VHH binders against Thiamine-monophosphate kinase (thiL). Designs and how they scored, part 26

Target 1, 333 residues: Thiamine-monophosphate kinase (thiL), of Prochlorococcus marinus (q7vei9)
Amino acid sequence: MLKEENTQEILHDLGEQEILNRLRKYMDYGQIDDDTALIKSYKKELIINTDMLVEDVHFSEITTNPNHIGWKAVATNLSDLACSGLEEVIGITVGLSAPSSTPWSWVDGVYTGIKAALNKFGGKLLGGDCSNGKQKTLCITALGTKGPLNLHRSNARPGDYLITSGPHGLSRLGLSLLLSDPITKSINVPNLLKEHAIKAHQEPQPPIKALQTLLKCKPYAMPWNAAATDSSDGLLEAIESLCRSSNCTAVVDHKNLPKHADWPSGKQWNDWCLEGGEDFELVVSLPPNWAKAWLKAMPCTKAIGRMKEGPAKAMWSNGETIQKAMDTKFEHF
Short names: E, the ipSAE of ESMFold2; O, the ipSAE of OpenDDE; V2, 0.75 times the mean of E and O plus 0.25 times the DockQ between their complexes.

## First folded at step 9 (VHH; framework vhh_7qbe_3)

Design w7 (from v5 with Q98M; at its last look DockQ between E and O 0.11; V2 from the best seeds 0.00; counts 0 for: pae E 17.4 > 2, unsure alone 64.1 < 65, grease 25.4 > 24.2, placed apart)
Fold by OpenDDE, look of step 9:
Parts: structure tokens; sequence; C-alpha cells
Structure w7 (fold): chain B 333 residues (1-333), chain A 120 residues (1-120)
């Protein structure tokens, strides 16, 4: 009797997407199809997001001080609100766990960073909870009001332009620099790029301004519908996410990636641009007229491709499949 | 406002070659060439992506014409070889913000055109 070792499935083997898929059964149909939950209230529509930051997963003392951790926590959550059509930030709640041996200065620093980010982007610290834990963790719930834009990944249509709100790969480069990674030491990185990269990693900016500009650029006769997500998990993941939700094919121009002006040339660096993560830019699918208006109005935007009818996948303009670089995937689990 | 200026047109004998240029006043995304012959509608000739990685040609010019661009010079080119009488037209440079297109209506900027006359 070969004891079927009931090899209990572990989270690592499932991956984040499968875990989320399995969790769908505990929620209403379609509840997690978007980056945020929509709540209809008497006067206003609310959008809500929850995101966790865990030590040695999302932040490290080597690369980020407590102030940066707090800032990132806010920025990450606001990015999700932005890609769902945020109008105004209401505030955040913070669940904090940390070992008892943690110095107060760390906690104070984190909340200083939180406050600084809220001062810049809007909203208030609404409350939260603290507890002893084995690891430093932050669980943040962000609340905002929904504006007139209906941003859903499923809104992508064939013929749409694929546009990013800014450059990609900077956070990954910043991380590499902060870690004194041999890869980045092997090349001559311009000082300006170094500064931008480190800043992008330590002090990420949610794409709220980009969203506001997008809204202003909507042609009068067009519906308030578009497709958007953020690039927190990388540009490629964002694109693929749009494809999965809309059942469209994304055609990306490999020579027109959203790179910094001084971005290094080569496959490794292209991979960081595509898959580096934590850039928190909008990735948007827009009708041509709207796309053109936005591109004109906001110089940091870049058209990187187009959506077409076809299977839910991303591909290069030359017809080749976009291959994922295995080693650069941020694994949540 | 982006300005496009075409040059290189002229009289050429059948079987001859011409090279057209289009200089843009600034950075452009996808660009293309169109032409309008006597008594004909404006028709697509060729287009090139912003990076130059993608090119498209009308069937009538495929294998004879080559579109290229130099982004450092903000210049678009059309190398026309094996010219025919049917190629006689005013050639227009056009630019768009995004993806290559075969439809004139999707282009945002247009040059004034340069005349190409192919004599039999």
Amino acid sequence: as target 1 above (333 residues)
Amino acid sequence: QLQLVESGGGLVQAGGSLRLSCTASGFTYDMGWFRQGPGKEREFVASISVSGGSTYYADSVKGRFTISRDNAKNTLYLQMNSLKSEDTAVYYCAAVYMWSTLRPSEYDYWGKGTRVTVSS
C-alpha cells in the first residue's frame, strides 16, 4: 500500500495567483477582479485596498530606513487606488506587528514616513492596531473616493493603445545599487540615473498625477471607461494582467520600452525594465483619441504597444513571445 | 505644433531612383508616407514605428521602396527604386503619436508634400 504521501500543498508551490484564485470561493463573484473593492454608499462611492508589507520580503533594513518603509506602505496602497479611478484619498488604517525588542525609534520612523506620504498625497491616518510578533509587518487598508473614471482591467479593447505613465526598472536598479550588487558595479551608471533609481526604490510615487492628467485628457464624446493597472509587480505582469482580464492580445514594441533616458543597453537591463517591479506607474489601455491626447499632455507617458484581438497574452511586435526572465520574479510566496 | 517638411522630389525616368526626406521640427512617434496621384485619392505608401523596428508597405511599392528614419536627426526617409509612371504623385510625410497605421485619418501631422514625376 504505497502510502500516498498526502503532500500537503504549500503556498510556495501554489503561487500568489493560484492562492487568490482559490480564495475567490469565499467572496462574491467578481469581487477580486479589480485591484480594489468598490463600496456603494449613500453619497459617495468608496474604493478600498489592503496591502501588506513584511520584513525581508517587501523591505529590509539594508535598503530602507523606517521612514522609507512608512512611505512605501502608503505609496503602494495609493497606487492601487489610483489605478481604480481615485478621486480623493480619505485615509489609511495601519496594523503593525513587531518583536518586543524593536526600538521605539523604528516605529516612530515608520509612522513619520506614513505621515509624510499622507501629507503629500492626501488622506489621514484613521487608526489601526499594534501587536507583538515574530516579524515586522505592516498591514495597511487605504480608503478613497471613486471618481468618474471607470478603470477596470477588463475594459481593454482591440485597437487600444498600450501606454505607461513613466519609466520602468528604476526601483529594481535602485535596489541593486543599494545592495552594491556586482551586476550594477560592472557597468558605468550615470550619477543622475543612480539618484533617480535609488529615489524610486526608497520613495516611490503613486501615479496620482498621472491619473489626474488622464482624466483631463478624456475626449468629451468618449465614455468614462478605460483599462488600467499599476506596475507594482512589473510592467510585463501589468500587461499580462490586462490581457487576462480583457481577453486581448498585447503587442509590445521591444524597441519602445519605457526606459529612462540613460538606461543601460542589453538584455539584462531590458529584463529589469519589464520585470523589475515596484515602479508603481499606470499601465493603461486607451482608445486612440484618448491615448493621443494623454501622450500629448503628459511627456513622461510612453506608448509601448497596442491591444489586438487574440488570446490573452503579451507578445513582441515581431511576433515573438515575451519570455520571462526567471530570476527576477518577485515571489510573494 | 509639429512641423513636417518634405524634400527630394523631382523628375526621374522610369526605372530610376529617388530618395525623399522628411524633417520634423521635433520628436515623432510612428511616421509614414502617403501619396496622391493626379485624379486619385491619397493612398498609403509606407509606415515606420517610432523605433524603426516595424515597417509596413503598400503592395504596390513592396520590394521597391524602403522606409527608414533617423531619430537623432528627426528625419524620415523613403528610398524609391525602380520607379514607374504609376508612382507619379505628390508624396506626403505624416506623423502619429502611436502605432503604425495605414489610414490617413489616423495621422495627426502632415507635410506640404513633394512632387515626384516619373517620365516614361
Scores: ipSAE 0.000, ipTM 0.246, lowest interface PAE 13.9, mean pLDDT 87
Fold by ESMFold2, look of step 9:
Structure w7 (fold): chain B 333 residues (1-333), chain A 120 residues (1-120)
Amino acid sequence: as target 1 above (333 residues)
Amino acid sequence: QLQLVESGGGLVQAGGSLRLSCTASGFTYDMGWFRQGPGKEREFVASISVSGGSTYYADSVKGRFTISRDNAKNTLYLQMNSLKSEDTAVYYCAAVYMWSTLRPSEYDYWGKGTRVTVSS
């Protein structure tokens, strides 16, 4: 069934007051009528992040449904908080801009996905706004408390293990499967890998559990410092960012790339593992005893290399610089 | 691929000493020594972390063998004192990016070995 063939309620026909009335169920009582949300005073430091998702830039109807869009918007913001040492999610605000011809079911689906993600990861929908605009745009601001770990890209030291919280390349493969790209047709992708890849693309998991287990595994005598970033822009970019910020070399071996068990062989597939993006895993540099404890406590983690004294770049174990196969980084300007 | 080259093996009388060396084309690895005696499986001897801060020894060699490394020369050493006939084996240098273990299957790179023969 085509969406335009049904008597779908659209935003134009509902009007602003009815839209606001329907959105009340996603918020605490009366919150949508207030200009601000009250946040209790915290003794702990607060962390805040804002990201935008724009139609045909960050999502499309071909690869995602409205629930996926809402979920992804929350997950991407929470991943940024996790990389800053998040302790607890306080909540989010949502700005939504969409054409007046947009079906209410689309908006309802987006907010259903938002609530599902908040229910899983914590926090409340604190407030938001909805406006008429030419292009569907979702803007989320997320707030949380900062925990005791001083997590910063500049904290890597020579001798550290370089570890990631999970496999990489899954979201990029998922996108290609959803688009039916020819490269995914040239090999038989196992069903389990397909399911994991599509889920990673449509329902990304921010690395909150990985962070929590990292905190629990800290050896008593170690200071509350570690180096981390996430891999939303790709694993290689994450590694290079750690190197630049810490003035260290990262040394990686091909066999240590964090691949799914059924990941295909070949250069293209290694390139996607390194550069695919939107995997939302932690990439961490840790002293050896902490690294060993985390690897044992969380089976999805993988030691991929070591940090070494040297120039600020990523190298293969033979000393050659890891070359980008393509520019995978998206920039707005 | 990482290249590991052992040297220093040979014939020695029981009670004697021998120093094994292993040179590597890169030295960002935890490293270890293993040995394989006649008709036996390869067994752990000693390991050392990349920084040199942690060392481990098999019970059969504790107090007699000392593992060390010189990262400036990309060289791993095994000082073997008070040698016994049961120390007769081919000794292998091994390397791993991850933390070292007692199990040979967890080491990623291996040398070709150097033979040590201890005569009674």
Scores: ipSAE 0.000, ipTM 0.132, lowest interface PAE 17.4, mean pLDDT 84
ESMFold2 (binder alone), look of step 9: mean pLDDT 80; pTM 0.829

## First folded at step 10 (VHH; framework vhh_7qbe_3)

Design x1 (at its last fold request DockQ between E and O 0.65; V2 from the best seeds 0.00; counts 0 for: pae E 3.4 > 2)
Fold by ESMFold2, look of step 10:
Structure x1 (fold): chain B 333 residues (1-333), chain A 119 residues (1-119)
Amino acid sequence: as target 1 above (333 residues)
Amino acid sequence: QLQLVESGGGLVQAGGSLRLSCTASGFTYDMGWFRQGPGKEREFVASISVSGGSTYYADSVKGRFTISRDNAKNTLYLQMNSLKSEDTAVYYCAAVYQWTLRPSEYDYWGKGTRVTVSS
């Protein structure tokens, strides 16, 4: 008598060898049979980054599914590489820890998301390891080549335009919608904004295209220097980081906050735009000619203010210091 | 140029099922299905993110249609169950860098495949 195949396959029942066999489809032929990945000799500088995603810290089943988790793990790493002047993604390694009771479909979903992000942004799955653990955790190490642009938060100068690579606050709104927070219940969020916000939270886009366009539109005579940082901890923190590292004042025009077109009006919504996290955009300080070229080349960019001589702080155009309004600082320990 | 080719359309009786496929020359986009019924504007049916993790459905098809994708095969699917006469339309596969409900914002379109649901 034939029995139906058990489709709820857990890691315990599969064992290490079968798990490795199934992971072969995400790697180049033969790579899974080696303890190391051979990286072709490059004459370029390499950059490397490691990020960790932990269940109930960076993701949960309420807000994400395995495909989202795999995508986010790659996107987070690639955003960090972009902030360091990435030219080309070489690849990643994946460390996975999960309970033995975890369904194979969860692991398969994670690697589907990983592969989708690599296919879109570049690079290969170079290898990794899998271990039993009490809490689902992914540790991604990403490697890339460093391009010619020296991106450093200390490179901002008075007179620069302050520019964001995209709108801010979307991920925070998405999170609130997914959690059904009371803050979002009293306003009629347009359906298109709601869906964009949820997608921004679940499947963030690293600023690879924005970086590539920034490089392409550099005026020939200018040095390969610009100031940038990411906005993963919030736009205001990114601006303040630029100010501290460059000993400059950032003067922000509140009318130019980088809002989605349908972003609601009001203090709460301005606070989320300034201080909502996980937007994974570049915040860049550029000389005017480069800034104008980038703004023209990339519609998603927005000039939000200017850098000026003065104390290391962010200020509104009216001279008031921009005050932190949200208690959103995240610390692991 | 990205090429999208739909297949799987045809005649089905009300209550029946049909599976549409869309093969793409590149598969790093958010993907969607749209349809245009007789005398109607093109409307959103379903979409799926590039990772496969996020799916969205028009209210008129929710619970009856399932969108999926196989990135290894560069193929998008639409499983249509419990078909109704109002599902009669030309179905289009479409691709965009960032998901949207608006047909005018999609960058690439297939030629369409006809689905006819008879009583």
Scores: ipSAE 0.420, ipTM 0.776, lowest interface PAE 3.1, mean pLDDT 87
Fold by OpenDDE, fold request of step 13:
Structure x1 (fold): chain B 333 residues (1-333), chain A 119 residues (1-119)
Amino acid sequence: as target 1 above (333 residues)
Amino acid sequence: QLQLVESGGGLVQAGGSLRLSCTASGFTYDMGWFRQGPGKEREFVASISVSGGSTYYADSVKGRFTISRDNAKNTLYLQMNSLKSEDTAVYYCAAVYQWTLRPSEYDYWGKGTRVTVSS
């Protein structure tokens, strides 16, 4: 009995129309029947972000399955919106390109991930397009409403607390584990940390909850202005970005790095905490009263330092320069 | 408050199969299955992420059990194949907002469904 090799259905065999028909299940009723999506803004300001994910650049099949790709695409874009003072997610558009030989299951997986993320964090699939291409790519445009928070990197001021919304380095550790990196094999990583790290890499969480609590904790008499960015490019990069924009010096306490409770000890692991990237946590500069309120309300937050008057740079509390260990600047080009 | 309702439990012969279902009032959580056998502590069986992209299994059930979810139906599944007498337990559905392998950190629990495997 020749096991009928269940010939995996590929995009070429389906055609564009059938692909679109199948994608209906991820959209609101009637959405695909319209050429455009109508958005009611109710006189609110809108925040918009566009991000591209390209195979072998931003994701790999070795470490990221289609569901993860879809999830990450949404999560990363929402993180950017969060850093800009997001109030409510409206939705996203999706441009997808893939080779015609791509199995339908890949596309289905991607959109499953997208839908799952939207269901969790808010918003809907507003529309999109699919095309044949040489590489698998996703172009996501996310739309949200702006809340009352005015978050700009330039708003950092001397005397502010430097605070992170969560632990750092987990995504980098997760990647290392997924790649069976000798570095991580050389140490005994607790199972809980291992799973957290892998999860952080494959299914990052945008800091929307953190943002909401930040908003709630603002003292009544204080302005809505604060400085914030995310740590997608690493904690150190985020800090330096705040410094560059605000012309402040960040003084970071080496003893108060935002490490997971089971984080390995040592310089290498500290470097991953600082420079690992893809953590998508908020990095904020807040005035003292606001900072204290937020720290109290959100236990996962950590004060890692303070801003002071001085040149635009980050330094350790002991006066030493923070040295970059990883040439981690993702060269986009 | 998230409500979880398990179903599909019953009596099955060793080597047989059973499919459990868990219906949730919300489906934005990572979800898992746990079990408690007679005179034993509650133990982890399997977990699945919100996206369905990540799954984790206890060593004791790996290769025999499959966890899956249908987000459109707000339903979690556990396909149990090659059942053994030691699989006899009350099976619980659980949900957590933040991924964890620690049973004590799960936020919501079902009432459980009984699975009995007869030798």
Scores: ipSAE 0.750, ipTM 0.886, lowest interface PAE 0.6, mean pLDDT 92
ESMFold2 (binder alone), look of step 10: mean pLDDT 81; pTM 0.825
OpenDDE, look of step 10: ipSAE 0.746; ipTM 0.885
ESMFold2, fold request of step 13: ipSAE 0.383, 0.317, 0.396; ipTM 0.742, 0.703, 0.758
ESMFold2 (binder alone), fold request of step 13: mean pLDDT 82, 82, 81; pTM 0.832, 0.832, 0.825
OpenDDE, fold request of step 13: ipSAE 0.602, 0.748; ipTM 0.827, 0.886

Design x2 (at its last look DockQ between E and O 0.73; V2 from the best seeds 0.00; counts 0 for: pae E 4.3 > 2)
Fold by OpenDDE, look of step 10:
Structure x2 (fold): chain B 333 residues (1-333), chain A 119 residues (1-119)
Amino acid sequence: as target 1 above (333 residues)
Amino acid sequence: QLQLVESGGGLVQAGGSLRLSCTASGFTYDMGWFRQGPGKEREFVASISVSGGSTYYADSVKGRFTISRDNAKNTLYLQMNSLKSEDTAVYYCAAVYQWSLRPSEYDYWGKGTRVTVSS
């Protein structure tokens, strides 16, 4: 009985047409039959974001399986939409490049992840393209409708509370754990934190729920304007970004860093909290009344400081400058 | 409200295998299996992310049990191999919006399916 070596089908063997045919299951009926997707916005403003994931830059076989890649691609883009006041996710387009030797299972996994994320957070696969390439890459364009909330980094004002939607540093810790980094091996990481961190890295969550709650908590008499960004590039970068755009000084309380309950103590771990990227939490500057309402409504939120009049910089409450730890920066390039 | 319905439980001999299924009315959640043995507290067995990309197992079942999901069928699975008497329990399917190892954080629960492993 010749064990039919289940030879993993590769993209080269399938060809473009078959690949497209197989991708139909991830799209609405008829979607793939058109070169373009028709979007009906019903007089709503649209927000659009494009992001790229590149093998060995944004993901690797060591840390990220195909399902994770797909998930992360969607989550990252939706996070950006959320920061811009997303009301409803419309969908995404996917540009995929991969070597012809790539197994179909990889592609299938990626799109499984994409579909799972879209199912959870909203939207549909609107279309895309596949091409042979030397490296695995995903280019995602996400579309959504703009809600009433006007989130812009420049909207920060003196007197605002600086609030995060959740803990920070988990993704960085997760990465470290996945890579068996000696740093994390040197400490006893509780199992719950370990798994939470790994999960945060592999399957980040866009802050859509946080945004929705933020919207609900807006006092009636207050304008719809607030300042927000996500912490994809780290909490500190997010804060500094708000400062640069608004010409405000952020005063951060060291005691109120948004740390997981089981977060390790020490400077290094504080640095990861501050500079560890890919947490995709909202970093928001809100007027006091709005801030208080949001903090009350969403327990995972944390007030980490305040905005004041001054130069565009982040500083500690003790007056010291927040120093960047050079070695912990997530660099896209 | 998400509805979860477990199936596949039964009597099996030690060393045997059983496959549990859980059908959900929606499948946008992280899913998990829990079990409660006689006179014991409900304990974590396995969890799987929405994408299926992440799985976690209790130490007691690691290497023997496999959790999987078919999102197209809205079905969660637990393949149980090399079953032991200690595995005798009511097995529950559960769903959570955000992944957790804590039973108290799960939002939805099935009614459970009984698994009895005979010596």
Scores: ipSAE 0.749, ipTM 0.885, lowest interface PAE 0.7, mean pLDDT 92
Fold by ESMFold2, look of step 10:
Structure x2 (fold): chain B 333 residues (1-333), chain A 119 residues (1-119)
Amino acid sequence: as target 1 above (333 residues)
Amino acid sequence: QLQLVESGGGLVQAGGSLRLSCTASGFTYDMGWFRQGPGKEREFVASISVSGGSTYYADSVKGRFTISRDNAKNTLYLQMNSLKSEDTAVYYCAAVYQWSLRPSEYDYWGKGTRVTVSS
């Protein structure tokens, strides 16, 4: 970005035509002038997802800047598509509502983040709309093609390995650091862990590479079915969701929790690993041969437990039910 | 294979300014600038995330150098102000899938551009 901070160009002074003209650089030639986008798809199933991001509900200027907001908006949508067996991202539409007093640099930052995420993970900005409103709001619809893998929470079976695509708790630690919480100030968090955690919170990585590797590792003879969900609401919730949907028990060894290499020791930090949100990893239940292949091919993955016959719950290896220590359930109403 | 090409190096007097550029054949990576002075190991200077939202600086350059990127032009920049003789080095553009401060973890490197600060 070549622009100096604290720009004073605001949306009111630019007006709709100039705003649209500036947004052209984020879209294919001519697309911004069309009311619709033509999507050509033959002999393929499509998957679609819509998420809303609302200021002071899903993002805050205290913890994120416009580039982060744009990136996160795409990443969260793509994580949802990945958990449905995404093959290729076709594109997104963006509805943006913001006060007229909003600096152009804010809008430019959001679209810079959106485009960066699309360039990295696939897809195009297909279109959208801008409107004056009192609260900054983004509404993103993402569209992709469905690949051959039927990913569904109900596909877990006793005997499966339970695997995560990456470490957990980083986003929650990042949030705590950005807010200067006393809990994180009272311990010596190594600088590299601090930076990884803050990045995980501000620029989450959707599990696209992990999904692609999972597909490549499928043993030839196995059906194109696996159990998966994402961990956006936390690792424990993801595990419990698999258990409920598949009517299985997940047995987890506390030594196998998917921690960052420098993760602190102690119950508080295990609780954040289990129950911190916004990590956007795959949590997958796989037959042993597929699991072993994926673990070998994708070093960031970790086997955290096994699925077994039993009640629909998550349990430690000693038979105790894993108890929630945090209230992380989010409800809009 | 990702290709990175630096430009903008040269001779500059102490206290002066210089702007380095790095063009890339693909721009979906976290990017950084590193430098290597005579007889020294390659050291971290600055990095910027793919979205442009997160920037990091070595203590020795903080407040004097600014990293930025223009994803539309696939170009990374380093604006260097208030240059000192110890800033004399070959400056390298580098790319990594996931951000790092360590040169050993960067996957792709340019050939470098020479910056000489005379006093």
Scores: ipSAE 0.305, ipTM 0.698, lowest interface PAE 4.3, mean pLDDT 87
ESMFold2 (binder alone), look of step 10: mean pLDDT 82; pTM 0.835

Design x3 (from v5 with E106Q; at its last look DockQ between E and O 0.70; V2 from the best seeds 0.00; counts 0 for: pae E 2.6 > 2)
Fold by OpenDDE, look of step 10:
Structure x3 (fold): chain B 333 residues (1-333), chain A 120 residues (1-120)
Amino acid sequence: as target 1 above (333 residues)
Amino acid sequence: QLQLVESGGGLVQAGGSLRLSCTASGFTYDMGWFRQGPGKEREFVASISVSGGSTYYADSVKGRFTISRDNAKNTLYLQMNSLKSEDTAVYYCAAVYQWSTLRPSQYDYWGKGTRVTVSS
């Protein structure tokens, strides 16, 4: 009885042509047969973003399955598009590099995740390239159409409400849980929060729905200009980014931090809320009327503060500067 | 409206295997299997995330059951191995329409169920 050693196919054994052939299932018919993707955009402005995911930097085998990698790759890029006033996702291109020893199942998983995200949020796989490399990497370029919202960080104005589209710190908590971090072991994390946190980390959601709701809530007589960014690098960074671009002071209410309902109490956990990163929520500066409308329409939104005239900085409502916690800075370099 | 159709149920001997399928009329997000035995409440069996990257199992089925999905086919699977009499139940497929937790109360769509009978 020859034990069919289900020898996991590796990329080296398949070769480039076979790999491409297998990737056809993730694309529209004929898409891979063309060297370029033709995008027809009639009288609409396009927004484009490129982001890279690198093994051991942005994902690891311990915390992120191939499916999650693919999902995250799409989600993160779409978040950037959302922050720029995305109307419709057109699609993405994928540059993939991996060692030749990489199992096909890994690649298949990645693209499964990609496709799942595209199915949920819109768009299609437009094309891409695969190459042998020393490290697993994904380079994603996402394309979308720009809607009527003019979202720019510089549009923040004194008197604006500072609003987030959802809770923060969940991804960081999720990571901690996945890593069995002693910090999270030291506390009793409710099961619901655990699930939310892990899911937030592994399958982040771009704030497309939030953006759509924001658009719908705009008062008729109000300009289409607003300030927005995402919290991919942390809430505090997002706020500070708005401040830097607009030359406004953000006044944040400590009591109004966008915490999950079951979020642990304490400074450390506040820090994770502020600086955890990868939450991919919208951080928006809106005029009062627009802000109120959005807050009413979308319950997961939270007003966390206001913008005022002053130096480009974030501060607490008590007048103290918000200090960054030293150890939590995800440094890309 | 999303429709879920379960298949693959039947009579199987203890220690045997069975594979359930659930076909959705369209793309769905998180999916799961639930079961309801005779005189028992509906209970969670397994769930799988939209990407397929995350799976969860009830303790009673862990190591014996495997949940998987094929998004291209809009199909959810449950491979059941080492079946026990206690596994006898109507198995229901469930799907989430919106991103949420994998709790049973958050599932928006349900199939009609497929009966699994494990005979000793």
Scores: ipSAE 0.647, ipTM 0.850, lowest interface PAE 0.8, mean pLDDT 91
Fold by ESMFold2, look of step 10:
Structure x3 (fold): chain B 333 residues (1-333), chain A 120 residues (1-120)
Amino acid sequence: as target 1 above (333 residues)
Amino acid sequence: QLQLVESGGGLVQAGGSLRLSCTASGFTYDMGWFRQGPGKEREFVASISVSGGSTYYADSVKGRFTISRDNAKNTLYLQMNSLKSEDTAVYYCAAVYQWSTLRPSQYDYWGKGTRVTVSS
């Protein structure tokens, strides 16, 4: 650490064999030489997810560095598995495409972030591929075992508590801060909130601990069923998805929106809490006794409302339908 | 329980350099360095996220100190250059599971510290 290279080695100059040799440190001994990874036969159900991160679509050098990109790619996949009742992460495969001019330090950073996330949350780097391409792209497939809890958006029932596993809006605020947007520069965001928001954007935490605690808190008499979805597209969208899939109304208490302790007051900030994306939390519908146990066991969780019989939509407690305020959508095609 | 052990402290002349190390029994945490000078409160020095991607520094050490981690070796480092007499302190390694912060009250695990003395 006393000396860092002044010039960057690039992928073109290293060549495929040297790149593979350097990637060995991220895999089990010998795995890099195999075309396939051996996965021990399970008698349990397996769950699998694939996600892509594309330069200038999902990340940029303005908001993230390679370690963040690698971490986020794993965390996003693991959040999807958690929402399906993940028990154990088996591992991931990584497809990486990058221009030949890309510094090795960039690739090394991505894999450092990937390995750090796997070490924290479980699983191995099972294999993958690296190819030359014009645009930096990561494609990660994650594999895990399904645990006993049947999490499904359709499992919400009238009378359930609606609960979030953590605060919402932090990633959207973090993005705004990293881009130096005028709206966040016009107010004094407390330093602790800035730190948390930027961290939430760059290094999200998949809700694996929240899921594990949810399992432990299940009252004996309750069935192994609960409703959940992820909040990556925003809290309001997650709530509406639960409503549509379960044919229930969600009644949300405005005063119980899942805000960071230092979250600013005002409609703009409530809108970001409801509709800011990439928070990667669980949004869960639970019977009351289970809900109360989980809320007690996990301080970051918050009861934001109740599920009722009624049309499939989200409403405030005064009966008004919750209106979308951020009518911008992203479409790939 | 996570155990943190600092090393690399000692006596150094002003303007000199030292490298502190902290070995851990597990390394899936956000990590930081804090210090406590004579008669002072423990203060933040630097922190690094579990991925290694996010680093933060106290204003008093920016440009002079570099935090880094080697997750394969379960080791956190603090490279201290251009040392000043004001850097004299016991340096502590600290770890937190989630939501890393600059405040010492929010770190869950602490080492016993290593003393750095900057003479002249």
Scores: ipSAE 0.491, ipTM 0.810, lowest interface PAE 2.6, mean pLDDT 87
ESMFold2 (binder alone), look of step 10: mean pLDDT 82; pTM 0.839

